# Designs tried in a protein design chat: VH-VL binders against q9p5m9. Part 42

Target 1, 257 residues: q9p5m9
Amino acid sequence: MAKVTGLPEFEDLHTKRKWMLNHMAAAFRMFGRNGYNEGTAGHVTVRDPIDENTFWINPLEVPFSLMKPSDLVHINSDGEIIGGSKMKYNTSGFAIHYEMHKVRPEVICVCHVHSIYGKAFSALGKPLDMLNTDCCVFYNNHGIYFDMDDVISMPEEGRRTAKGLADYKAVLVQNHGIMTVGTTVDEAAYLLSLMERSCQIQLLIDSATKVGERKHVHPTRAKAIRENADNPVGLYTAQQPNFLYEVACSNGELEII
Below, E stands for the ipSAE of ESMFold2; O stands for the ipSAE of OpenDDE; V2 stands for 0.75 times the mean of E and O plus 0.25 times the DockQ between their complexes.

## First folded at step 24 (VH-VL)

Design B4 (framework fv_mosunetuzumab; at its last look DockQ between E and O 0.03; V2 from the best seeds 0.00; counts 0 for: pae E 17.1 > 2, off the site)
Fold by OpenDDE, look of step 24:
Structure B4 (fold): chain C 257 residues (1-257), chain A 120 residues (1-120), chain B 112 residues (1-112)
Amino acid sequence: as target 1 above (257 residues)
Amino acid sequence: EVQLVQSGAEVKKPGASVKVSCKASGYTFTDYYIHWVRQAPGQGLEWIGWIYPEWGNTDYNEKFKGRATLTADTSTSTAYLELSSLRSEDTAVYYCARGLSLWLGEFDYWGQGTLVTVSS
Amino acid sequence: DIVMTQSPDSLAVSLGERATINCKSSQSVLSSSNNQNYLAWYQQKPGQPPKLLIYWASTRESGVPDRFSGSGSGTDFTLTISSLQAEDVAVYYCQQYYSLPTFGQGTKVEIK
């Protein structure tokens, strides 16, 4: 079982890698379960714990719901496959994520999906409103990337997206979808699902405004909630039910390390 | 209390290298960027580069690329600036500073500065 | 690189009077993503490192007196000392951190 009082500690970095990859695969399965698949779109990058200048990324052709640790691709900073499954991966996606990893080196995991409500809400080109306590982790803690109309290189898109992300935990990419970051896979993955749900909730509320006015969480309270909620341990812990669920459903393909 | 304490003044000959240390305390060393800024006598401030101590990732002012090397020792919470191929123009007070916002950020805490004098 | 230009280079103000320092950036340091201006102001006294006064263009750092205020957006910024005190004699720098950090050339504030 996952620790609630802290992040797991590993004496052996290979064991840590295995842990990380299992959680990464589980995150994808959760994404699949939640319906975030859109063709070959969507990717997660994770900084390797042994060689910190290298990353793990999901292959193109594996459905999120079927993701196994052995499917994940190990790549260096130049995008060359150096280990893992050796399957093809989204090179453009990595190019974007790598720029984010460069400017936010503390970020271990970057998540991006083309989920329905994230795409829908991102088309409005505005930040989330604080309409419930759960989304308050994003209070002044998410950005927007607007520059989607320009024909630019993938690295440049990454740099611009990183600017939109700033020092926040999430960025709404206009007309594109959601990106989240974390110091663990679980943190980033949880935030992604939360952001998606937050987008869904807001769209529902905005669609039902005839029945009453929207009530916002007071800014002072929203700030307090964010300050309490936006911590690595809490956010990691928040993902553990999802992780354990995927492990239980994996028929032994995922394991608790 | 957050503190950045730098090493003492250095006198170097042209062509030599200097390594300045910056010991951090009062906060989690691995959670913040360390920036380096120098100031020539009577002049303004010039940014040199940043390092994220936990990973050792760095970026540099183009002017110093290849000549400045930033490192960090997380076990001692100490950041280092090494500047090679010193010239008289490198005479300056060198500061380490803690960065906040984004990867660049404003600098809320500064070291006391280290005077590096380059002279024949 | 974003070039920061301060004006004036030096300013003499009587005690108790308002001091105004301007800073211009060669390009906007306002992020449309978070609507923040990546602009800071520092005070530096002789023999000391710079001291952070203002960040995000207008947010006062903890412990900074109320007489210091920052304003502006985009490319034009102003540091105001509403009532100059003797201890305010220093060189003031603006700094952008929207891209690789750059500083203004500094403004020396003196008592008239």
Scores: ipSAE 0.000, ipTM 0.483, lowest interface PAE 12.5, mean pLDDT 92
Fold by ESMFold2, look of step 24:
Structure B4 (fold): chain C 257 residues (1-257), chain A 120 residues (1-120), chain B 112 residues (1-112)
Amino acid sequence: as target 1 above (257 residues)
Amino acid sequence: EVQLVQSGAEVKKPGASVKVSCKASGYTFTDYYIHWVRQAPGQGLEWIGWIYPEWGNTDYNEKFKGRATLTADTSTSTAYLELSSLRSEDTAVYYCARGLSLWLGEFDYWGQGTLVTVSS
Amino acid sequence: DIVMTQSPDSLAVSLGERATINCKSSQSVLSSSNNQNYLAWYQQKPGQPPKLLIYWASTRESGVPDRFSGSGSGTDFTLTISSLQAEDVAVYYCQQYYSLPTFGQGTKVEIK
């Protein structure tokens, strides 16, 4: 019986990898169910638990809603396929994500999607205001990457995005979408869905600016909420209902380890 | 080098309208907000409204709603303020200014100002 | 709308001495998401448009001498000219950009 609270522990790293890949596939299915998919856009990279200089990424042509652990692609730091599925993947997306994994070795998972509200809000060039309590996980914990008017290489784009991310858990990428990081797949995926909902809520509030004054969560309370909510075990646990739902809907293609 | 160059001074009678132009150069016109601010003789600064040239959307100080119209022509990189039903109280120097942020901003570059005199 | 009030309305300061201008907003202009104050200061000399001095409450605009500094947070802000020079004779305005922009009424600085 799956334990929905607390991080599971593994006797060997091959079991941990299998667990991770099932959770990665489930995160994609949740993203698809929530409508975060957009053609071949959107990427998740996960640091391999056995060989920490290698990564897993989604293939280009598998729909988010149909992702299986067996579809995931194992790549080295140079972007060469070394295992898993041999399907094509977005090498530019990996180059960007790799810069984040490189400067922050504790980051296991980087999620990026072109979801509707994240894209819309990212075009405003401003951070989220603390207007609801669940958004406060992002208090002093998300950044903005401003797109500059120059043509740069993918590694440089990755470095600039990493600057906007700083030591935070999330970044709004101007005119592109949302990027989140975590020490587990579940942490990053939950934060992504939370950021998307926060963008939706704030767009609704911003559309009503002439109706009334916005009421912010006071900074001391926002800080307290963030300190309670921004923890890896809690965020992992918060994702487990989504994980279990996707396993139940997967017709046996996903497995609880 | 960023520049905002405004049209010349105008003298109008009460009830008339005026249209002030603001030509932008030295930056991507559609990436920044253009704000309009006026200053009556010997008085402080009063914000009128903004336009985002890429989409043409605007917002106004309630005081000017219904009388002020902000437009932009992206082909000429020019913003316009039209103020109708002029009164003697509208005598002022009218400035255009560029906003630093996409949504709300401090004004880093200003036009030279356009004196509009409303005399009866 | 956020009302900005400055004090004093005018002041006279001897050359080389400190000038202090206060600005109070009717509500906080501190963003909870990035912990920044959406507050700017402008200098306006006679016959000229305003010139941006300070943004984010305390960040000097490029080319502004280091004798100008901004401080404060939330609702209470201060512009300080540490050693007044002859060219600093001007009217100074604070302005919030947390919401639709509003300006303080201005503070005229003169040489005593």
Scores: ipSAE 0.000, ipTM 0.406, lowest interface PAE 17.1, mean pLDDT 86
ESMFold2 (binder alone), look of step 24: mean pLDDT 93; pTM 0.941

Design B5 (framework fv_ebronucimab; at its last look DockQ between E and O 0.27; V2 from the best seeds 0.00; counts 0 for: pae O 11.5 > 2, off the site)
Fold by OpenDDE, look of step 24:
Structure B5 (fold): chain C 257 residues (1-257), chain A 120 residues (1-120), chain B 111 residues (1-111)
Amino acid sequence: as target 1 above (257 residues)
Amino acid sequence: EVQLVESGGGLVQPGRSLRLSCAASGFTFDEYAMNWVRQAPGKGLEWVSGISWNSGYISYADSVQGRFTISRDNGKNSLYLQMNSLRAEDTALYFCAKGLQLWLGEFDYWGQGTMVTVSS
Amino acid sequence: QSELTQPRSVSGSPGQSVTISCTGTSSDVGGYNYVHWYQQHPGKAPKLLISDVSNRPSGVPDRFSGSKSGNTASLTISGLQAEDEADYYCSSYTSSSTLYVFGTGTDVTVL
């Protein structure tokens, strides 16, 4: 059973895979619930626990809110479908994410969506300000990539995006949206939702400048919060309410493993 | 081979203006941010200004804000620095430096610099 | 204003290892993982030596390595050679109006 206070351990990697896929599907359902769907845009990649040179990715035409583990596509490093569903997936998205996985081998999950506030804030081409304690997990822990409207290959775009990500947990892609990474699906998914909300909050504050002056969390405090919050177990735990909610609403399509 | 060649330096009096140029070659110019970095004689490096690939984002050091203007012509593979209201403390060797994009701050190629001397 | 502090000078004999520290002294220094190192020989332009704290560009000897702990980045030169005698600068971007800041620079002397 899923643990709320820690990372689960598995004796069987197949069971772990099933666990990962359920959490992956749940993450999409959360994304859908939060309104992150934009056509066929947005994708999540997860490194397979059995064959670590292969990945799982969402299909193009399945709404986030309806995502099932059986909808997920298993692909190799060359982008060939080797298992899971045989539905089409975003090959460009994978090409970008694959470069990120290559640069950050410890990253298990990469999340990217075209959510409203992430897109809006990213158009400003600036990092987040530390305007509340919740967003401080991103204090000096998120990057920015100025998306170039040049004719470049997707792998090159991936490399550049990875450069912007550096060793951070998130990257704002200018005029594009949010990308997050994690050692679990839940970590990455939670960070994505948090980043989206952080963007929303900042835009609200920035729009209210006539009402009052913005107040920043002190850098020392922000750093301390980040150091405490940016851990795999805590961030996984933070996602569990969302996971359990999606399981409860799934009519048996998602399982607690 | 990447090449950056600065020009336009010289001796000027305080309060005067000078325009520096940097000619770039050996790479796709409009895919990279460009920067000016200066070094006063016998001193350290100081970032002056940066401009994104499409000029969509521009930034200046506080020391030159309001006086200097960075620009680029991607059709000519050229970077410029318009320096107005020059001061003695602006005396330095000015380098053109190639980056990837702003905020990364990685300057992987540098020109040899052009010397600007501001003196009465 | 943001500042990165380096030791003024570091010296070592050929074959020895030397380390140069780069410490952030301002709270507005952001993206500290974007720390880079440059080598500058007398009368020459700076050369990128290390990027992103520890990445060694092509052509840079493996004698050069970078690391970071807390608010201090470090450049280590192992197996010091005469040709390593130069000035070394760290850099990082900031969250202030001054987008990038360089370290104060370190003069490395080979004895």
Scores: ipSAE 0.000, ipTM 0.503, lowest interface PAE 11.5, mean pLDDT 91
Fold by ESMFold2, look of step 24:
Structure B5 (fold): chain C 257 residues (1-257), chain A 120 residues (1-120), chain B 111 residues (1-111)
Amino acid sequence: as target 1 above (257 residues)
Amino acid sequence: EVQLVESGGGLVQPGRSLRLSCAASGFTFDEYAMNWVRQAPGKGLEWVSGISWNSGYISYADSVQGRFTISRDNGKNSLYLQMNSLRAEDTALYFCAKGLQLWLGEFDYWGQGTMVTVSS
Amino acid sequence: QSELTQPRSVSGSPGQSVTISCTGTSSDVGGYNYVHWYQQHPGKAPKLLISDVSNRPSGVPDRFSGSKSGNTASLTISGLQAEDEADYYCSSYTSSSTLYVFGTGTDVTVL
C-alpha cells in the first residue's frame, strides 16, 4: 500500500527530485481539470532539491492537463536551461518568481494562475474577508500586489509582488490572479485551489447582499484557525486526494514515489 | 498638482443635516478610492467612511452607520458626505483623503478640511 | 470601540533617536501589514510618512523608519530635528467592516 499521507523523507536527493517532479506534474493536471488554465499564462517554479539555486518550471506550450514530469524544464538562476526538457518556457514568469525564491529561501514552490475567480476578485484591490472557516488559513496570511500605474522591468515587478506577499503564503496580484507559495509543491498547489475557491465564495456572498448581511468569522477564532491550518504537513496532506486522483487518471504517466 | 478642497461645513443644531463636498483635481479621480476622516478639536484622527472608485463598495465607521451617506460623482471629480441626524460628538474638522493604492488606506493626499460644529 | 494605543507624548534632544509604539490586536496591526504612519503639524493636514509598516514615500527623510513585531508597530525617528516636533498617528486596516482604525496619537517634543 502506498504511503501518501504525511510528508515523505528521502535520503537520496535524486529520488526526492523524482518525487517532486511527479507532484509538480500532478498539480498542473489538477489545475487543468479545475479550469485554471488561460492560454500560455500560468507558471509554477520549484526549487531543485539537489542544487537549491536552480529551479524547475513548466514549458510554455504544454497544456496543464497533459503535463508529464519529462516536460518540466530545469533552469539556473540566470534563466539558462540546464536540464530536463529543452522546451521553451516563459522567461518573464521566471524572472518574477525568482525574486520570491530569492528573498524567501525557504520557499520551495511558487504557483501562479490566471483562474476566473482569482482574476475577478483581484480586480477589486482588497483582501479576502474571513467569511467561512476554510478561508481562515489566509487570515493575516495573504497580501495584495497593487498596480502602481507605471511600466517597470520584470525583476522590479517580481520585487513589488514579493513585497505584497511579505511573509504570507498567498498574494492577490491585482488584475491578474493568484500567487501562492509553499515548502512543498503540494502545499502551494492546495493553497492555490483554496484561494480560488475562497474568491469564488466571497463573490457569491457579495452578489447576495440584498438577501442578508455578511457575517465574518470572529477575528479571535480566525487567528486560531489559521494557526492550526497553516502548517506545511497538514497542507501537504490536504493535497494528497488531488494528487492520487491525478495519478490514477494519468495512465502511468505519473508515479507515486 | 493634486488638490482636494472640502466645503459645506458650518454651525448646525443637533438633529439637523449638512452635506460636505470635496472637489478633486490633479489626478485621475475615477481610479481611486476616496475617504472622509475627521478630527474633533484637540483630539485624534477618526476614519469616517470610504467609497471605491465605482461606488461598488462603501463602508462606514460604526459611529456614523445609518446616519451618514458617502457618494461620488466621477463626472465632476467630486466626493460627498451627507450627514443626517447630527450629534454633538460629530463636531470635527472633516478631511477628504486619497490613497496611494486603490483601497488599503495609505492616504497620500489630504484636503485642509471643513469644520462642522454641532451645538445646541 | 477599538483604537490603536500610542504613548501620549515622547521627547528627545536634537540628534537623539525616539521610538513611538502603536499597539493593536490580531484583527488589525497583528493581522495585516497595512499599517501606516502620519505626521501632523499644528493647523495642518496629516502627511503620510510610512506606508505598509516600513516603506518611506518619496521625499520622506531616511531618519524615519518603521517596523512591526506581533501586535505592535513602531516608528523610529533617528537623529531628531526641530522640524520633527509634531503629532504622529498610526493607522491600520482592520478585518471588521469599519475598514481603518487610527492610533490615539503621540506628541513628539524636541527639547
Scores: ipSAE 0.013, ipTM 0.501, lowest interface PAE 8.4, mean pLDDT 87
ESMFold2 (binder alone), look of step 24: mean pLDDT 91; pTM 0.930

Design B6 (framework fv_axatilimab; at its last look DockQ between E and O 0.03; V2 from the best seeds 0.00; counts 0 for: pae E 14.4 > 2, off the site)
Fold by ESMFold2, look of step 24:
Structure B6 (fold): chain C 257 residues (1-257), chain A 121 residues (1-121), chain B 107 residues (1-107)
Amino acid sequence: as target 1 above (257 residues)
Amino acid sequence: EVTLKESGPALVKPTQTLTLTCTFSGFSLSTYGMGVGWIRQPPGKALEWLANIYWDDDKYYNPSLKNRLTISKDTSKNQVVLTMTNMDPVDTATYYCARGLSLWLGEFDYWGQGTMVTVSS
Amino acid sequence: DIQMTQSPSSLSASVGDRVTITCLASQSISSYLAWYQQKPGKAPKLLIYAASSLQSGVPSRFSGSGSGTDYTLTISSLQPEDFATYYCQQYNSYPLTFGGGTKVEIK
């Protein structure tokens, strides 16, 4: 069988930035196609490959399904726009995401959406059960942020979210949705779509209480699946069919670099 | 806005049981993820963590003192209670309660003023 | 148990000096580290959480850095009100553990 290729390598960091922005835009288009969009809610931050203390984020005004690399906004650690499209963006969302990037410098991408099943499941205040093999990537690899009744600043909200994330790849944000992290845009985006589907599947199973009994993946097997599936190159690769599809549908607005 | 206050006896005899109450305001242990912990400090010495309790009644104890400590909460009264059995003069310390925010993360962002407990005959 | 080792145990410095306090963890704590200031007769006050994040209301002369096992608190220009003992605390895993403290004496 054909050898699965690894991540692309770039000598020129400006080419790497262009690659990253195309993959970021494609992730948004996939989110829109999958129905994860909701008005101006949801945001993705990506650490810049040239100046690693700066970030790229989606603008408020551009629909997920129409996102182009040129629409993305370049911001510094204080949230000031320093380049890119210079459109308005979700400053509260950045304040929250920045705390994750700060505590975990290896995190290149943080994804958060208000998708239907992620929001629904997040309101239950409990972790995902290991009910199918795909979900097992999240075995001992996702946390919960329990939203507090108190009024706090967005940086404080971000710090609490980062605590719930810990060293995991995902966190369920109570009453809000799903947040995932990755060392590439593709890793984080794939994990987000996978967590959304895991929430959907569990809600469907739990609503079928009159149909049959739940069967769990045994913890020993769930751990083994997680150890194999939580692989940055593998998760990047798993996202490539979605990326290719969005490029093909983009009428030339996205590029394969 | 957030405040915590410790109350309990200032003097305890050796072998007696110490009961300390933390009364707090500005937050509730009905809030998901919220927790309260106890920390002590012997005179002139370093801080030592004792126990945490969280909104879902999860409890964590310092293993060096585990069989002597019991922590409980009364969410309706905004109170957390620490009980320590078989007190000894080495347990003489200032006892603090403090707010912690996560089952697996435990920095303490708000502290009570502390209550001094002396253990002597 | 994760042991936290602070150095120095005490130091004397003049107002305006740059002060550096270090904290070593016996194993990686992944930046789950807090710094506290404690003045005589008072409760500790959180200064820094997550190794480098400044708690609200804390003066900007305080900063934290480090990763893995090695962490540092820096006071860029020591002020008279900074006379205190400083503690680090890991919250990566239970049991929660504090460093032994660093007493900062002004003058």
Scores: ipSAE 0.006, ipTM 0.443, lowest interface PAE 14.4, mean pLDDT 87
Fold by OpenDDE, look of step 24:
Structure B6 (fold): chain C 257 residues (1-257), chain A 121 residues (1-121), chain B 107 residues (1-107)
Amino acid sequence: as target 1 above (257 residues)
Amino acid sequence: EVTLKESGPALVKPTQTLTLTCTFSGFSLSTYGMGVGWIRQPPGKALEWLANIYWDDDKYYNPSLKNRLTISKDTSKNQVVLTMTNMDPVDTATYYCARGLSLWLGEFDYWGQGTMVTVSS
Amino acid sequence: DIQMTQSPSSLSASVGDRVTITCLASQSISSYLAWYQQKPGKAPKLLIYAASSLQSGVPSRFSGSGSGTDYTLTISSLQPEDFATYYCQQYNSYPLTFGGGTKVEIK
């Protein structure tokens, strides 16, 4: 079993790619386990470590819970399949994510799902309240993309989403759901699950306001927590239990590298 | 080199349907972000956007003309076709096709020479 | 729809003059604004995209600025070949819309 010691380093970029793809597949399995599947909706894009102008994305027809590294599709910046499983992928999803990758070049991974509580909360068109210490990683560290009445292209949606994302780690897309970003797949995936849970918790609290008053984490404390929690190593580490769980349950389909 | 060229009738009778074809080279509508748009310009007047089609077959129309417009593409032929029904003399204009990029790059960077379409009985 | 109000509709200038054309959007277009030059009998030519980015091959005397709803095209020193009609166009949202144009004429 692998030990959690920080971000792994690779001398061989092919090995790094394999590592990334396994963690990417594991992230999907976690998403599936958490019930984030909604038809063919939901996408994760990962910038390739060898050719940084190319990306990996999930295929349309593979359930999240069954995702294998070999199912992932390698595409270039033109959206052409250049490797991987050769299965069809959501071109609109890529179009959106690609815009985000362009404006945030440090972002390696973009995650988006149509999860229940993310969709529900996003319909309120407001940011998360800091109602617990776990969600404080998002204190002034998440944005909102407000839905507009106009018809726009997918790239434009991506641009607008990116604007909402700003330099944050997450964005709530109104009436749509959650998007997160990270410098590792694990970071982005963890943040997505955390955001989903945060949405769930807030909706529960908001629903209970008749029986109790909401208490917020003090802004000073929230800021301190964010500053401490929002780091690549910590967030990667936070995902490792989930990763290892998926590996253990994968019947050899996922590999610790 | 990117080139576009409009083709179609120079004269259309009122109530008839105009069909214009844009044939292009130097790029493909299978490429991410690529689009082709139609813009018209009545003599001595401003430019008016008509419709766009993109690589993923997304289509957008000018709402004022939406019911009259149909845009389609044949990627294998590098062609985009615009049809406009129920033509009226007011539709007399130079019609341009142009390469449009994604809305992030939503400008038209290459234009055809335009084709003059006169609607007259 | 986003209306693009371009001003002035026409102006007279001399070679060497600084020329400024304004485009006002009815709502914010977030710098998704292009400028075109059109000469008689010719197709429009892209000059500026993303409000301030100069298209390849366009002389540096052309510049774009602005944000939100207000945008300007500036020709720092008007040249003989610059006498033309200029259009702004927003591509923030559909429908795509153009300004009414500004004809730059020789004084």
Scores: ipSAE 0.006, ipTM 0.499, lowest interface PAE 11.7, mean pLDDT 92
ESMFold2 (binder alone), look of step 24: mean pLDDT 92; pTM 0.949

